VHH binders against Flagellar brake protein YcgR (ycgR). Designs and how they scored, part 31

Target 1, 263 residues: Flagellar brake protein YcgR (ycgR), of Thauera aminoaromatica (c4kar8)
Amino acid sequence: MAELSTPSPASPAPLDGGRGDELEKFTLRGARQILQLLQDLITHRGLITAHTGGGHSFMTAVLKVDEERGRVVLDPSPDPQANRRALAAPRLTCVTQLDGIRIQFPLVGLGEGQDKGRPALFAPLPAEMLRLQRREFYRLQVPLAHELSCLLKAEDLARKPVEVSARVIDIGAGGVAVVVPTGAAEFVIGGTLPACRLALPDGEPIELDLEVRNLNRQTQRNGTEQLRVGLRFAALPRAADTRIQRYIFKTERALNAKARGGL
Key: E = the ipSAE of ESMFold2; O = the ipSAE of OpenDDE; V2 = 0.75 times the mean of E and O plus 0.25 times the DockQ between their complexes.

## First folded at step 4 (VHH)

Design D14 (from pa4 with A33D; framework vhh_7pa5_2)
Fold by ESMFold2-Fast, scan of step 4:
Structure D14 (fold): chain B 263 residues (1-263), chain A 121 residues (1-121)
Amino acid sequence: as target 1 above (263 residues)
Amino acid sequence: QVQLVESGGGMVQPGGSLRLSCAASGFTFSSYDMSWVRRAPGKGPEWVSTISGSGGSTSYADSVKGRFTISRDNAKNTLYLQMNSLKPEDTALYYCARDLDYWESGTFDIWGQGTQVTVSS
């Protein structure tokens, strides 16, 4: 529900907000806990996806933790362009898993150099790491004939407000996946899109806030590149939740009836 | 009991072809995006390709576009990677990876030992 990504490790930590925020409960802020988690990622050879902005990401892994210098050492990408994007980015959002638990953390101040004579990337230790248990949720593949859309309120590549009508490809209790043309808007993992409008077949569009949780560049059969965006429902009102569940149930039932065929 | 078992690797000359397979069990295969990830000796992991749960969308690393094709057979719970026009730089251990969270990129897990691909003259 809350924004999980911090803008910068140099930003003052929030006062110990003992508000009972469930997301805050899963945020690691202790230096020892952060160091131990990074060491666990090394031990388990954890794969990390580092998001550099503009829908771009690369795969990396933690090579070591340099406690004396307070920094993490990462494998550079075999793709030189990915490394250039990473070094130019104001921040990386790193996403990984350990034993099925999602781990997310920011890195700011990325630099390049060498570790034991080999190219490496360096960044200060993150001030925060999120550790969330994953859950499997049912997701309905939206029939193309339904033409479900979500009007996204986002920013373009020049940071100007833009409205994008995105096709909804799947929907579940926790969110939707949508497809947008490459370059139509800029999305950042952990960013919130306020006052978006989800159009269902029956009734008025549902106004809701969406959090960007997934970005995946896809190529269509005709060679056209598109961006698939995973969006989580933030603070979903009960009435909206009921309407979404009703749509899912009705559509699933109709699809099952068609699949069975005949009498 | 999640299990991913890679196979189909081997030694091949430059310009050759190989098809990798990944047998999945212990989860609802069609509900997950699946990826191929490789690691060459002394280098970091490199994402190779992803296919959506339905098979309707694919994506590829620039280094393999036009040469590799990812596919899946949901009835058999099997993921494939057809590798054509292989180059020495494709030499690596190839892993089948499950994206643990369909709405959250980068939560890949690998369960298998991988399958070794060696491209040399």
Scores: ipSAE 0.285, ipTM 0.704, lowest interface PAE 3.8, mean pLDDT 81

Design D15 (from pa4 with A33E; framework vhh_7pa5_2)
Fold by ESMFold2-Fast, scan of step 4:
Structure D15 (fold): chain B 263 residues (1-263), chain A 121 residues (1-121)
Amino acid sequence: as target 1 above (263 residues)
Amino acid sequence: QVQLVESGGGMVQPGGSLRLSCAASGFTFSSYEMSWVRRAPGKGPEWVSTISGSGGSTSYADSVKGRFTISRDNAKNTLYLQMNSLKPEDTALYYCARDLDYWESGTFDIWGQGTQVTVSS
């Protein structure tokens, strides 16, 4: 019997449950909304990665929604061991995409049986589904007044070290987007920038490793070119993660209060 | 518009080889991790292989390790899957999939009809 091996790049990781307050605005709890979203996944043949815990996952899909019995019907894994792990798990965390939107939902009480003579997995309808724009979720727009910066330890084409102070324009749980002048440094998607320093308004700069994930050239209104670089936090220490999360929460809360007319 | 077009499938005998291709358009191909996913008749989907945007990192399902090789040509916006020592259990519809995440790996969009691989004597 073959077993699937799905390392982190091929297995979408669930979003941290400790961020419940941050994710509430993206959470669907209406029965009709949940049913509609599940039906959309069926219609668009959405592939789902189901996480069973302990770093294990398998690929599945929603075959149908059984509204009368209040349950979803899923494709079982071709790997019997993956199905046994799923049935033994107290909870599945299902992750998928639809039109660039990340969808995540829990399934509890998984069972097995048959659907129209074919093996199938069954679970009660989820009580909630997370639906979010991945890029927008990971990109809180940094107020210009905060003057957030990141000192990048990069290289030129000749592998000579260069140090660039970049303005942070977006920050999220998983990384930052920065802007650098055109030609200031060379960036390669997948490359790691070690020992960079992120300066938050409070406290000392945070030293961290950043992975280059995205590059976009931009022309500003004044005609100057700049490079927007999307950077992922690699191996972020817990204390640094807490501090970044605190900054994001406080800034979003302040922006939301201002948007509501100072409630 | 984002488009992925799979090709290269066909009928082959056990022990044979096939090379699948996926032509990408409508996005910056080199900025995304790409994967192959397959679905056999009467079975759920199975992840096969992933390659990083630069091509420097690859991963494979245990069922295909040592037999399949994923590669990409960023100049041609094309993803490949070289399949050697094919077995009847490799019979499936093969899909090309794009990983969309900036900061978190492994969420996939699928475009197109896939390409059918049939391994039979």
Scores: ipSAE 0.006, ipTM 0.338, lowest interface PAE 9.9, mean pLDDT 78

Design D16 (from pa4 with A33Y; framework vhh_7pa5_2; at its last look DockQ between E and O 0.02; V2 from the best seeds 0.00; counts 0 for: pae E 9.7 > 2, placed apart)
Fold by ESMFold2, look of step 5:
Structure D16 (fold): chain B 263 residues (1-263), chain A 121 residues (1-121)
Amino acid sequence: as target 1 above (263 residues)
Amino acid sequence: QVQLVESGGGMVQPGGSLRLSCAASGFTFSSYYMSWVRRAPGKGPEWVSTISGSGGSTSYADSVKGRFTISRDNAKNTLYLQMNSLKPEDTALYYCARDLDYWESGTFDIWGQGTQVTVSS
């Protein structure tokens, strides 16, 4: 049977492991909670992106929960190669949303078979499901025109204080990602940068404490080295949180208005 | 009370055309990217096409490029799919879906009931 592949050009990626400790409070592990959430996905026909590793994914949906056998039943892909990759993968990472709530869960032990005479994929019920409101996972990609910056109070290699002005590339409820020139300062994962200053367009800079969560080196086209630094807000004052959420909300509204062709 | 209602499906011979509609209610339609997704008998969902909130940006699966055209009328809260040069492999239940996140498009929490398209001689 000759079938053409139907790719998805906009595939949501799993949340990365560098945020694992922060996500634990949003992780469901109770069997009844998991069954109810899976049933909600079935009822609302949640479209799932299933990641098989190596940058590959396919669309699927939960067809049913077989409570008697303790397993979940998924649609197979119309692409036979996607199904083969899924069956060969040590785990399948499923990503979807339900009524504005992001849902992510692993499936292990995937097998193929028949359900009421139709091909299907089967797996044991997931041991956990991540359930986040948009606020908890969303990162606004900062428009370049906004030129957001964050003044970092860090240390140089000799452990002396240094201030580094870093460009903010994304911002969310829990933190920012910034870029700095390589060698501008020493950053250590888990380290705290007290009294940094985040410059938003709508007033005076916000003083806040930041915790380094990840570091990634990048080489630009012109050969210059830069460092992407993932930073978590530590002990964020309520007024600062409100200003950050207002910035995100107003920027999203402005971007949405442009997408609609103006007011 | 968010609803999506598809219509315009039917039986058509190979090479024919159909125009699908999706009436949206209970949310700010123009604020969302909208997509068409289809399910052929015995198979999982397949993405077909996506359109931005303003209608200014569109994308298509390779299997339908040049044959299908997505559009929207934000004044009428209606999404459309014009399907030309239909083939038997286009036989499927067609759904419209609301995209929840502009930066992580392709995740949906709302589907319509679907409209059946059957391409057969």
Scores: ipSAE 0.006, ipTM 0.452, lowest interface PAE 9.7, mean pLDDT 81
Fold by OpenDDE, look of step 5:
Structure D16 (fold): chain B 263 residues (1-263), chain A 121 residues (1-121)
Amino acid sequence: as target 1 above (263 residues)
Amino acid sequence: QVQLVESGGGMVQPGGSLRLSCAASGFTFSSYYMSWVRRAPGKGPEWVSTISGSGGSTSYADSVKGRFTISRDNAKNTLYLQMNSLKPEDTALYYCARDLDYWESGTFDIWGQGTQVTVSS
């Protein structure tokens, strides 16, 4: 019984201008996250450009997610030649946008068939999906020495309230990225974490509501797994905004001064 | 050594134009998104524009959309920002930055020293 080595889903082709290691921050690999994103594409009737290689592409859409069979159903092209190219391609690169976020994912093992009597294309679920949001805010990488933290009010797997102290790794006008130990809490993209506390060096913690925007599991060099959580400020009081902006400004100035040999 | 060096800043009247340049060295320039970020006095940094490695994709802040154009010459390892219809509110120190394309926000790991743009009557 030859163990059909499930071909490791080929990593999506690096986005133009991105390093592979940098794209990891935007890569979803969680099965639940992938399913949710695909479902969102269905719900929003998102049109997808499917690249078949050689400069060829066709428009498609995710019609259905078959979780039982672990496959996606795609709308075939009205062009038979495009469908033939798709089926012959070792990899389909799908590109779309949802809510201003560019989404890219590979599909391998494309086949044709029928779904409820209609022609359809089928592929195994993608092993990974890239999400790239348009930049709205600059984020400062927080110096480790500042030890910024955010107390997250979240829930565990049992939906029991838990408080998690998370290290802030970057901060901007629109939100923060934090790292938490894996399993510390359950996070849902689009979920709100109410009454969290952001600790800045200049005074009392800021109470604010945070929206979970992205989740990324990271393995450290030491083998320790961490969860990076991207959080948006859901409601930021003006005074809090001012403090955050001041901190960013001051920190950047200090970093620049250091870079110039002033410190 | 990885380095970014901005140039082309200056003083202009409202409605005037400037072209900023950023010379990159020490890394594969074409492999990175590049961005312009500006900092006005007393304000935090503001993202201005981003361009993909190939130059095929560009994005702009709403505040500069239609007035500013980001471009790059990968053969020269140079990033550009054409600024037209300049306004007093565009007065800032302008930085070029190597973009790591962080989720939901621009995250940069390398910055230049900046070039001053002053728009004043």
Scores: ipSAE 0.019, ipTM 0.270, lowest interface PAE 7.8, mean pLDDT 84
Fold by ESMFold2-Fast, scan of step 4:
Structure D16 (fold): chain B 263 residues (1-263), chain A 121 residues (1-121)
Amino acid sequence: as target 1 above (263 residues)
Amino acid sequence: QVQLVESGGGMVQPGGSLRLSCAASGFTFSSYYMSWVRRAPGKGPEWVSTISGSGGSTSYADSVKGRFTISRDNAKNTLYLQMNSLKPEDTALYYCARDLDYWESGTFDIWGQGTQVTVSS
């Protein structure tokens, strides 16, 4: 059920390279990791959607990796027009899926030739590859009994510093959603809230920077308006990431059987 | 305050063309994936096209691929949809949507008011 609320790893829409810092923890840059992932795609005969720009794409596959020359060999499209667009493109964005893991990588400097007497496309090895699992975007609904809060360092409507204690309503690997009373602070999408403090049940509050990602006004059944704020973790420290994942895992496991016993 | 304002819809004959525009304000436009979504009478919303923040990546629904082109002008905070070879099946209210992407994709934030496209045979 929770998996259906997670972004699809198999989505055909490429993730923006301009958001690289936000996707950094999911990005592979080690040469051995990149080679291994490409070999995994060969072994499993993974189909790749290669986006050539202008809304055009074609299906390809990695035929082999030439480590000596630092190149990948790709299966050309049966459509000659698709191959011409690919060769003319400054960049290909390749998207595929392997065992529920979304894989995305750029290819630049595409050329054509032959491999073992058959037509082939060649490109230098990508410098980076994005690897996303569905569970990395899972959001846990926070039990009210846990009384999770986040102290936000924000600004009021007059641009003066204000601290707002917000209730955490959901939490995942990438951030939290909180609720605040309407007018408690000014939130700007894309704005950074520095040195906020996330209070988990076990241990001291975690200090971290949060980026405002979305804002939704909600009217509760009693007529009270509140603001739901989606906040992304900016540069999450390893220790904080471990604590958050541990909390999510423990809470999910504890609620799993009881919650499902209902409906 | 975040706003999206669609325009450019109208009535056209089959085979005609229209260019839709979406004027964005109140946020860093270039930092977001933007999408076009349509709703035909009696149908649920159908995703049409998406473009990355830089404009370097685009994608299209199979029903419109080869006929529609999504583009953006980040200097003008404007999203476009060029629609060619229009068919009666393209008749719908077209919405501009900002895609959420910190941990959820396919979830849209700030829907515009929409612009009506009618293709009469």
Scores: ipSAE 0.000, ipTM 0.130, lowest interface PAE 13.2, mean pLDDT 77
ESMFold2 (binder alone), look of step 5: mean pLDDT 85; pTM 0.861

Design D17 (from pa4 with A33W; framework vhh_7pa5_2)
Fold by ESMFold2-Fast, scan of step 4:
Structure D17 (fold): chain B 263 residues (1-263), chain A 121 residues (1-121)
Amino acid sequence: as target 1 above (263 residues)
Amino acid sequence: QVQLVESGGGMVQPGGSLRLSCAASGFTFSSYWMSWVRRAPGKGPEWVSTISGSGGSTSYADSVKGRFTISRDNAKNTLYLQMNSLKPEDTALYYCARDLDYWESGTFDIWGQGTQVTVSS
């Protein structure tokens, strides 16, 4: 209901222009770099979402880069109204991904015509392209010897409060994955578990709110079932964030030293 | 082993309704943004709708906004598209697709076989 009238803050969208200073280090402005990246998009047949403003977008692809005329050729939308909006727009914001890297670039001065007898859209080459690495969340696999646990505050099948001590199997800057026995509690994707306690070595448990992001049932080799729960840190105080990152760094360094024989 | 299987298509008259389903297997379904994409004969793919892994965020193509509703059941690994007030222009093969990027649409790595929707009088 509400989702039909007001877009969620998490809806897919171009990056905020107010972050210009933060994004400068990820911006390509060299003509050869831009041409190479556009050519890579052609080679990988990458689908591009082109935003025309006003909440409108359509799916396209780069068909050709015409270096001599300094322009890019795009696949038009099957929807004629989307093409009309694109041609009327002062700017297209194009968003795509290549090998886990987010690529975003503007196109200004869009026109229409034909390429090899087929309808096409044309635009001058962009003066800049944003290239941001989307990394799979780095996850430190928690050593069993650490016995890292998180006390979850959840509900059972009868909606009664329960506390579950869950073993932490991996941890990253944005969250943890834990394992619990099947049936220990009920979890709802997108639900918040308030005031959970993450027990790290060398200190008091960290109290934090966790959002349930994913659920996987696993059958172990011995035939028992466990539930793997992915949990996002909903709001981390800076002190808690620092302590979690220090644990990750310290543990990773110790594991690397052990792998090299500790010499 | 990663697989998406669409169902629920068929023939309807203008103004009718259909509910499409997509059964996912072989990956952590709730960790991925999912989309519906359609392709009419002789036309390129058109993005229709996207939903976040948690179901808390949805977006729609302007051509279907207010008529279609995307939803998911992560316990059943199933994606849905409720299609109301169908128009002849909605006639297409409908695919579910897994999004690679959680904050944008248009970067898909797996597609299903598709389910045919035909809207005619």
Scores: ipSAE 0.000, ipTM 0.167, lowest interface PAE 13.6, mean pLDDT 77

Design D18 (from pa4 with A33G; framework vhh_7pa5_2)
Fold by ESMFold2-Fast, scan of step 4:
Structure D18 (fold): chain B 263 residues (1-263), chain A 121 residues (1-121)
Amino acid sequence: as target 1 above (263 residues)
Amino acid sequence: QVQLVESGGGMVQPGGSLRLSCAASGFTFSSYGMSWVRRAPGKGPEWVSTISGSGGSTSYADSVKGRFTISRDNAKNTLYLQMNSLKPEDTALYYCARDLDYWESGTFDIWGQGTQVTVSS
């Protein structure tokens, strides 16, 4: 039977699929900083999505940090199957937000037991935690009326160079997501598309290098197939970064103002 | 500024009903899936329900299935949770959350401050 409608699994990792060096400036590695951030998550009752792999996740929270034993204590899921998947996973990727800041960290060596008579999950303290400001992480959904496009330099299925004008569906400080018709070009995760051109409403197209981070096939309501491609900005010039950020802020404010009856 | 603000909580008797609302601002609401998550005192967070960006798909935790209904009004940037046949076990702070993106499904990047629901016998 035809398996073409089943998409390839989405990227199994959250942001930690990017080149680690680009996220290094946002990574906490000091033991005191890690302990403080985990305590902040406890104080603010931060809700955590723990990814166990294979597209599975569950909601948890940090209950306690055991500094002497170097362990974190987590709330188990009320779903026993989610807990079994977590314990079987080689690694959990924990994602949360605190006051609009994205926080992400790995947990390895998960175990189960009791804490003061209640079921709990235990893991060694993470060696690193990623802390991204809302601005670096946030993705603006691009209004269709803006007709934002990115001219991609890629290869077709015959490995011939092709230029594809792709519609930009979202944009953030770190990249864009675009939509292309199925079969228009071949994309490989980790591949670089050099000298692409991002068209913003307020000037000349921005020339930039894009790295393919994620691919997902979607079937629209009308039965047509499209490919969504996640693209990361590689070595973005400061002037380009400023223009992209200005577009994001301006559009976000305009959308918010229209929702409130603004002119 | 991206914000989610929950409202509609309160005190109700067992068997009663409440409707929660979540007002979203600062982003294109219809482009994101949305969820309700609750946290009872002394317990971990429990996922309650999810709705797709278009409203065409919904899912529910087994503990609330048949009693709760999630819905959204994209023209008003508002998420709803209709809660019927409330039980003392439903007592919790209820949060709305934004699903990050289709390729990061199950990842929530924005959370509200919560609205308290108390079901007292």
Scores: ipSAE 0.000, ipTM 0.328, lowest interface PAE 11.0, mean pLDDT 78

Design D19 (from pa4 with A33H; framework vhh_7pa5_2)
Fold by ESMFold2-Fast, scan of step 4:
Structure D19 (fold): chain B 263 residues (1-263), chain A 121 residues (1-121)
Amino acid sequence: as target 1 above (263 residues)
Amino acid sequence: QVQLVESGGGMVQPGGSLRLSCAASGFTFSSYHMSWVRRAPGKGPEWVSTISGSGGSTSYADSVKGRFTISRDNAKNTLYLQMNSLKPEDTALYYCARDLDYWESGTFDIWGQGTQVTVSS
C-alpha cells in the first residue's frame, strides 16, 4: 500500500494523502453507498470530528439523512463559537471511524436551522466518502525524546546475521519507519526480518516479523548518510495492535495538548 | 457479542454525588482506552473523560476537572465515573464508549445505551 502523509501531531488535521490520487481506490462515489455508510454511522452512534480549518474542530454526529431533500442533519456543538466557525467555513472535513476503518468526508454549504424543534446543522449530501483502514494509513512522527527503537535481525554484506538497533522515526498500526547508518546491514525490498523487537515506553518489547517495504537514502544536515527503511508488520496480534494504537493516540494527544496549552 | 451497559444514573440535587458504572463484555477490556461522553437535552455530544487501558493515565474535560473521577476495574470488566459537586449543567444522558481514535476528540466504535443523570432542585 502507498505510504500516506502523516498529519502534524502539534495541530491535528485530516489526512489528505498527497493530493488524493492514491486515495481514489478507497473513495466511495455511489449515492447508494454514501447513503448506506451515513446510515451506518447513525445506527452505530458514530461520533464525528468536524474540522473547520485553521486547526479548529468540534464533535458532532449525524442525526438524520434526508434523502428527499438530499441533505444530512448534524448535531451542533455546545460551543456557539465552534458553530459560528463551521457556518463560516467554505468546507468541513468530517472524520470518524467504524470498526477500525477511518471514514472521512467533506461537507460544503453548511446551514443552521431546527430539526423537530431542536437546533441543528444541515448540509447537502457529500459527493464522496473516503474509507481507509486505519491500520495501513496513519503514521505518527515519533518524538525524539521517546527514544523509540526497534532491534532488527538482518544480514550484513557477507550474508551473516547481525542485530541492529534502529531509531523509529514514525509508527502506524501497519508498520514503522526506522533509520540506520548506511552499511550497517543489507536490506532487500520484499525481504522478511524475523523476530525483531519493538520497544515501546510502556511494558516489554513486542516481538514481531517485519517485511521491508521501501528504502530511501538521506543525507543529514551534518553531512552523514543514513538509510530510512520502511517496515510492514507481517502479522500483528490484537493485543500488540491495541498497544501500538494506544501509544499513537496517547502521544498524539500529548503533543497536541502541549501545542495548545503549553510552553 | 460486544456490549457496553451503563447504570447508576438518577435524579440528584445540586452539590450531590452519583457513581456511574459501565459493564463491558465480548472484548479484551484492558486493551482499550475507555471514555465517558454525555449529551445534554437539545445539545450535541460532549466528551467528558478518558482512561487508558491500564488505568495509568486519565484525562478530563475542563468543565468537569476536579469534580469527576474516572476509574476502571479490569478484573471485573467495569468502567466507573464518580461525579461529585454536581451542577444543573451536568444534566445529560451519559454514554460509555470504547475509543480507538488518533485525534484529540476521539472517535468511538462501541457505545452503550446511556444512563440519564438529572441534577435539579
Scores: ipSAE 0.000, ipTM 0.215, lowest interface PAE 13.2, mean pLDDT 77

Design D2 (from pa4 with S31D; framework vhh_7pa5_2)
Fold by ESMFold2-Fast, scan of step 4:
Structure D2 (fold): chain B 263 residues (1-263), chain A 121 residues (1-121)
Amino acid sequence: as target 1 above (263 residues)
Amino acid sequence: QVQLVESGGGMVQPGGSLRLSCAASGFTFSDYAMSWVRRAPGKGPEWVSTISGSGGSTSYADSVKGRFTISRDNAKNTLYLQMNSLKPEDTALYYCARDLDYWESGTFDIWGQGTQVTVSS
């Protein structure tokens, strides 16, 4: 009955201070890579949460990158106190997402002024940006040839039990996205589907509880309607988690090998 | 060019109503769940509401349940937030956001510029 779903912003991890080796492989330090990523944030109007310390933050966006002066221009907060805290902070930790990838970067030496007659905040370009494609954020697009499926134990419109075999279109550490025919079952955001069965190529189906997170109806170009359902793994035994990760890894390696030897 | 443009904010007295709109362009609007997110003065960003691509499913933060209604018109590529029984604590900059349709909530890749709502006597 409860269909409440509450996305929570994650607290940003400090970029320095004891985790350098673990995060190094995800850290961009090339000037051109940093400039390109900042430009992508401008193009997509990426909303940034800037943390000023002491549990304080504000929402901002990159307005432009001034390569000649080596600085980034940011949208100030409509809250004057947030701007004062930001200007007083020795460092801002900026966190955003682009195409499901967590992006994090520091800004130091923040100043204020105007850009094209509008109030703006200015900071030197960051020397590093963290681009996290970690297990928690990665989604493998499942090749159609794999015919990966999940047997959903759901209810119909009359609340009677039904079993629906759904095609898995993507899979990650936290869940799967599936497609089902329109009207095959009733789904409620926040609802739990108990004892579903995820079929991987190697071995017995994995029994697991799935929580409904997202629903989208789509009409394909051929005129057929399908429902896309985003499903979270409520809990996974370590053995099941290992099997899912192994499938993702093997499939990534095969796709990468095909791309390198491909046309 | 992918774009979200919010409108409809303003000043209103406690107990009043406002309707926010978000015009989307540059992508297939009906393929994406859409959300409203707000930032109140002195607070971090707060998720307010989400609607599925078809409009068949909605969800709300506990703080706005029973007072706010999210809706969409896919023929007009427009998202709406009807805000009733407004309280001073609803004062915030309201953002329209495109949600990625996966098993995880709260993943947003496109945001609008925001529209200011101020509830004061």
Scores: ipSAE 0.000, ipTM 0.188, lowest interface PAE 12.6, mean pLDDT 77

